VH-VL binders against Cytochrome c-554 (cycF). Designs and how they scored, part 5

Target 1, 133 residues: Cytochrome c-554 (cycF), of Cereibacter sphaeroides (q3j2p2)
Amino acid sequence: QDARQIERMIEGRHGLMTLMAHELGKLGGMAKEETPYDAEVAGKAASNLSALASVISPELFPKGSAVGEAEDSEALPAIWEKPDDFAQKISGMEEAAAKMQAAAGTDLASLQGAMRDLGAACGSCHETYRQKD

## First folded at step 3 (VH-VL; framework fv_bermekimab)

Design w9 (from b11c with light chain A50S)
Fold by ESMFold2-Fast, scan of step 3:
Structure w9 (fold): chain C 133 residues (1-133), chain A 124 residues (1-124), chain B 107 residues (1-107)
Amino acid sequence: as target 1 above (133 residues)
Amino acid sequence: QVQLVESGGGVVQPGRSLRLSCTASGFTFSSYTVHWVRQAPGKGLEWVAAIWYDGSKKYYAESVKGRFTISRDNSKNILFLQMDSLRLEDTAVYYCARGDYIWGSYRSYYFDYWGQGTLVTFSS
Amino acid sequence: DIQMTQSPSSVSASVGDRVTITCRASQGISSYLAWYQQKPGKAPKLLIYSASSLESGVPSRFSGSGSGSDFTLTISSLQPEDFATYYCQQYYSFPLTFGGGTKVEHK
C-alpha cells in the first residue's frame, strides 16, 4: 500500500488507542477509588469505549503496517501470521467492553468487576500483537 | 487504606540467597501488576522486576535476570522476590510498588503506591 | 535501554520560588513519562503520569509538560514540604528506567 496511506492508518490506530485509553483512565480512576464514582460519567465512558472497540478490525491493519515495516508502528507480524487468533482477541475486547457498558452505570462494585475482565482482554491483545516493551 | 509492607531484608554474604516479601492490604491485590524497585544508599531508583496480576507474565532488569525470581500469592496478598547469587552491587533498599490497575491502560507501568522499603546489605 | 537524563542534579531554592526540572529521553517515548517526589528516608510518591496528568491528591502547584524526548516538571511556588529529590521515569519500553534525580535543597 502507498506509504502515505499506511502512515495515516498507523496514526489512526494510535489515535483510536489514545481515545480508548482516555475512557479507560476515567473508569479506572473510579474503579481504584481515587476518583469518586459517578454513574453518569462511568456509563458514558463505558459507552464510548464500547463504540471505539467496535471500530477495531483487520481493516485497520493493512499489509506493510507492521513494526519494522513502517515507522511508528507497534503492531507485531503475528497479526498477519495468526489472523484467526487476532480476530478472537478483538471479539474478546468487544465482549469485555459490552459487559463494562452494561455494568458501569449500576454501581461501583459492578464497575470494578467488569474492569478486571476488560483489563485482561486489553492485556491479552497487547502481549500477543503489540510490540513488547 | 492502600498499604504495601516489605519484609525479609537483612545482612547477607556474597553468593548467598534472600527472599523478600511484600504484604498488600486495602485493595484487590489480584487485580494489579506489582513491581520491585531498588535504591542503593545515596543513589537513584532502579526498576528490578514486575509480575502481572495473575502471575502469568514476569519482567526483569538485565542486571538481575537469571538470579532473581518474582512471584506472588494472590490468596494471601503477598508479592515475593527470591534473590539468588547475591552480589555487593545488589546492596539497596528494596521497595515493592503497585503498578497502575491492569484495567486502566495496557501501558501503565508507573507506580501510584509504594511500600516503605526493606534494606539488603552485605557483611564483611 | 532508554536512558533518562535529568538536569540539574541539584538546585538551591527558597520558599516561593518557581522551580523547573528537566528530563531528556535518549529516544522518543511519546508521553509515557511519570514524575516522583522522594523525601529522605521515605518511599517515592507519584506526582505526574502521562507527562502532564496530575495524580489525585497532589497539589496544583506541580505541573508536567513535554512530549517525545524533552520533559519538564514545574513547581510554581515552592513550599517547605517540597524540598526533596525528584525523579522522572519512562514507561514506553522495558526495562523501565528512571532519571538520576534532582535534589531541591534549601538556600
Scores: ipSAE 0.012, ipTM 0.585, lowest interface PAE 8.5, mean pLDDT 83

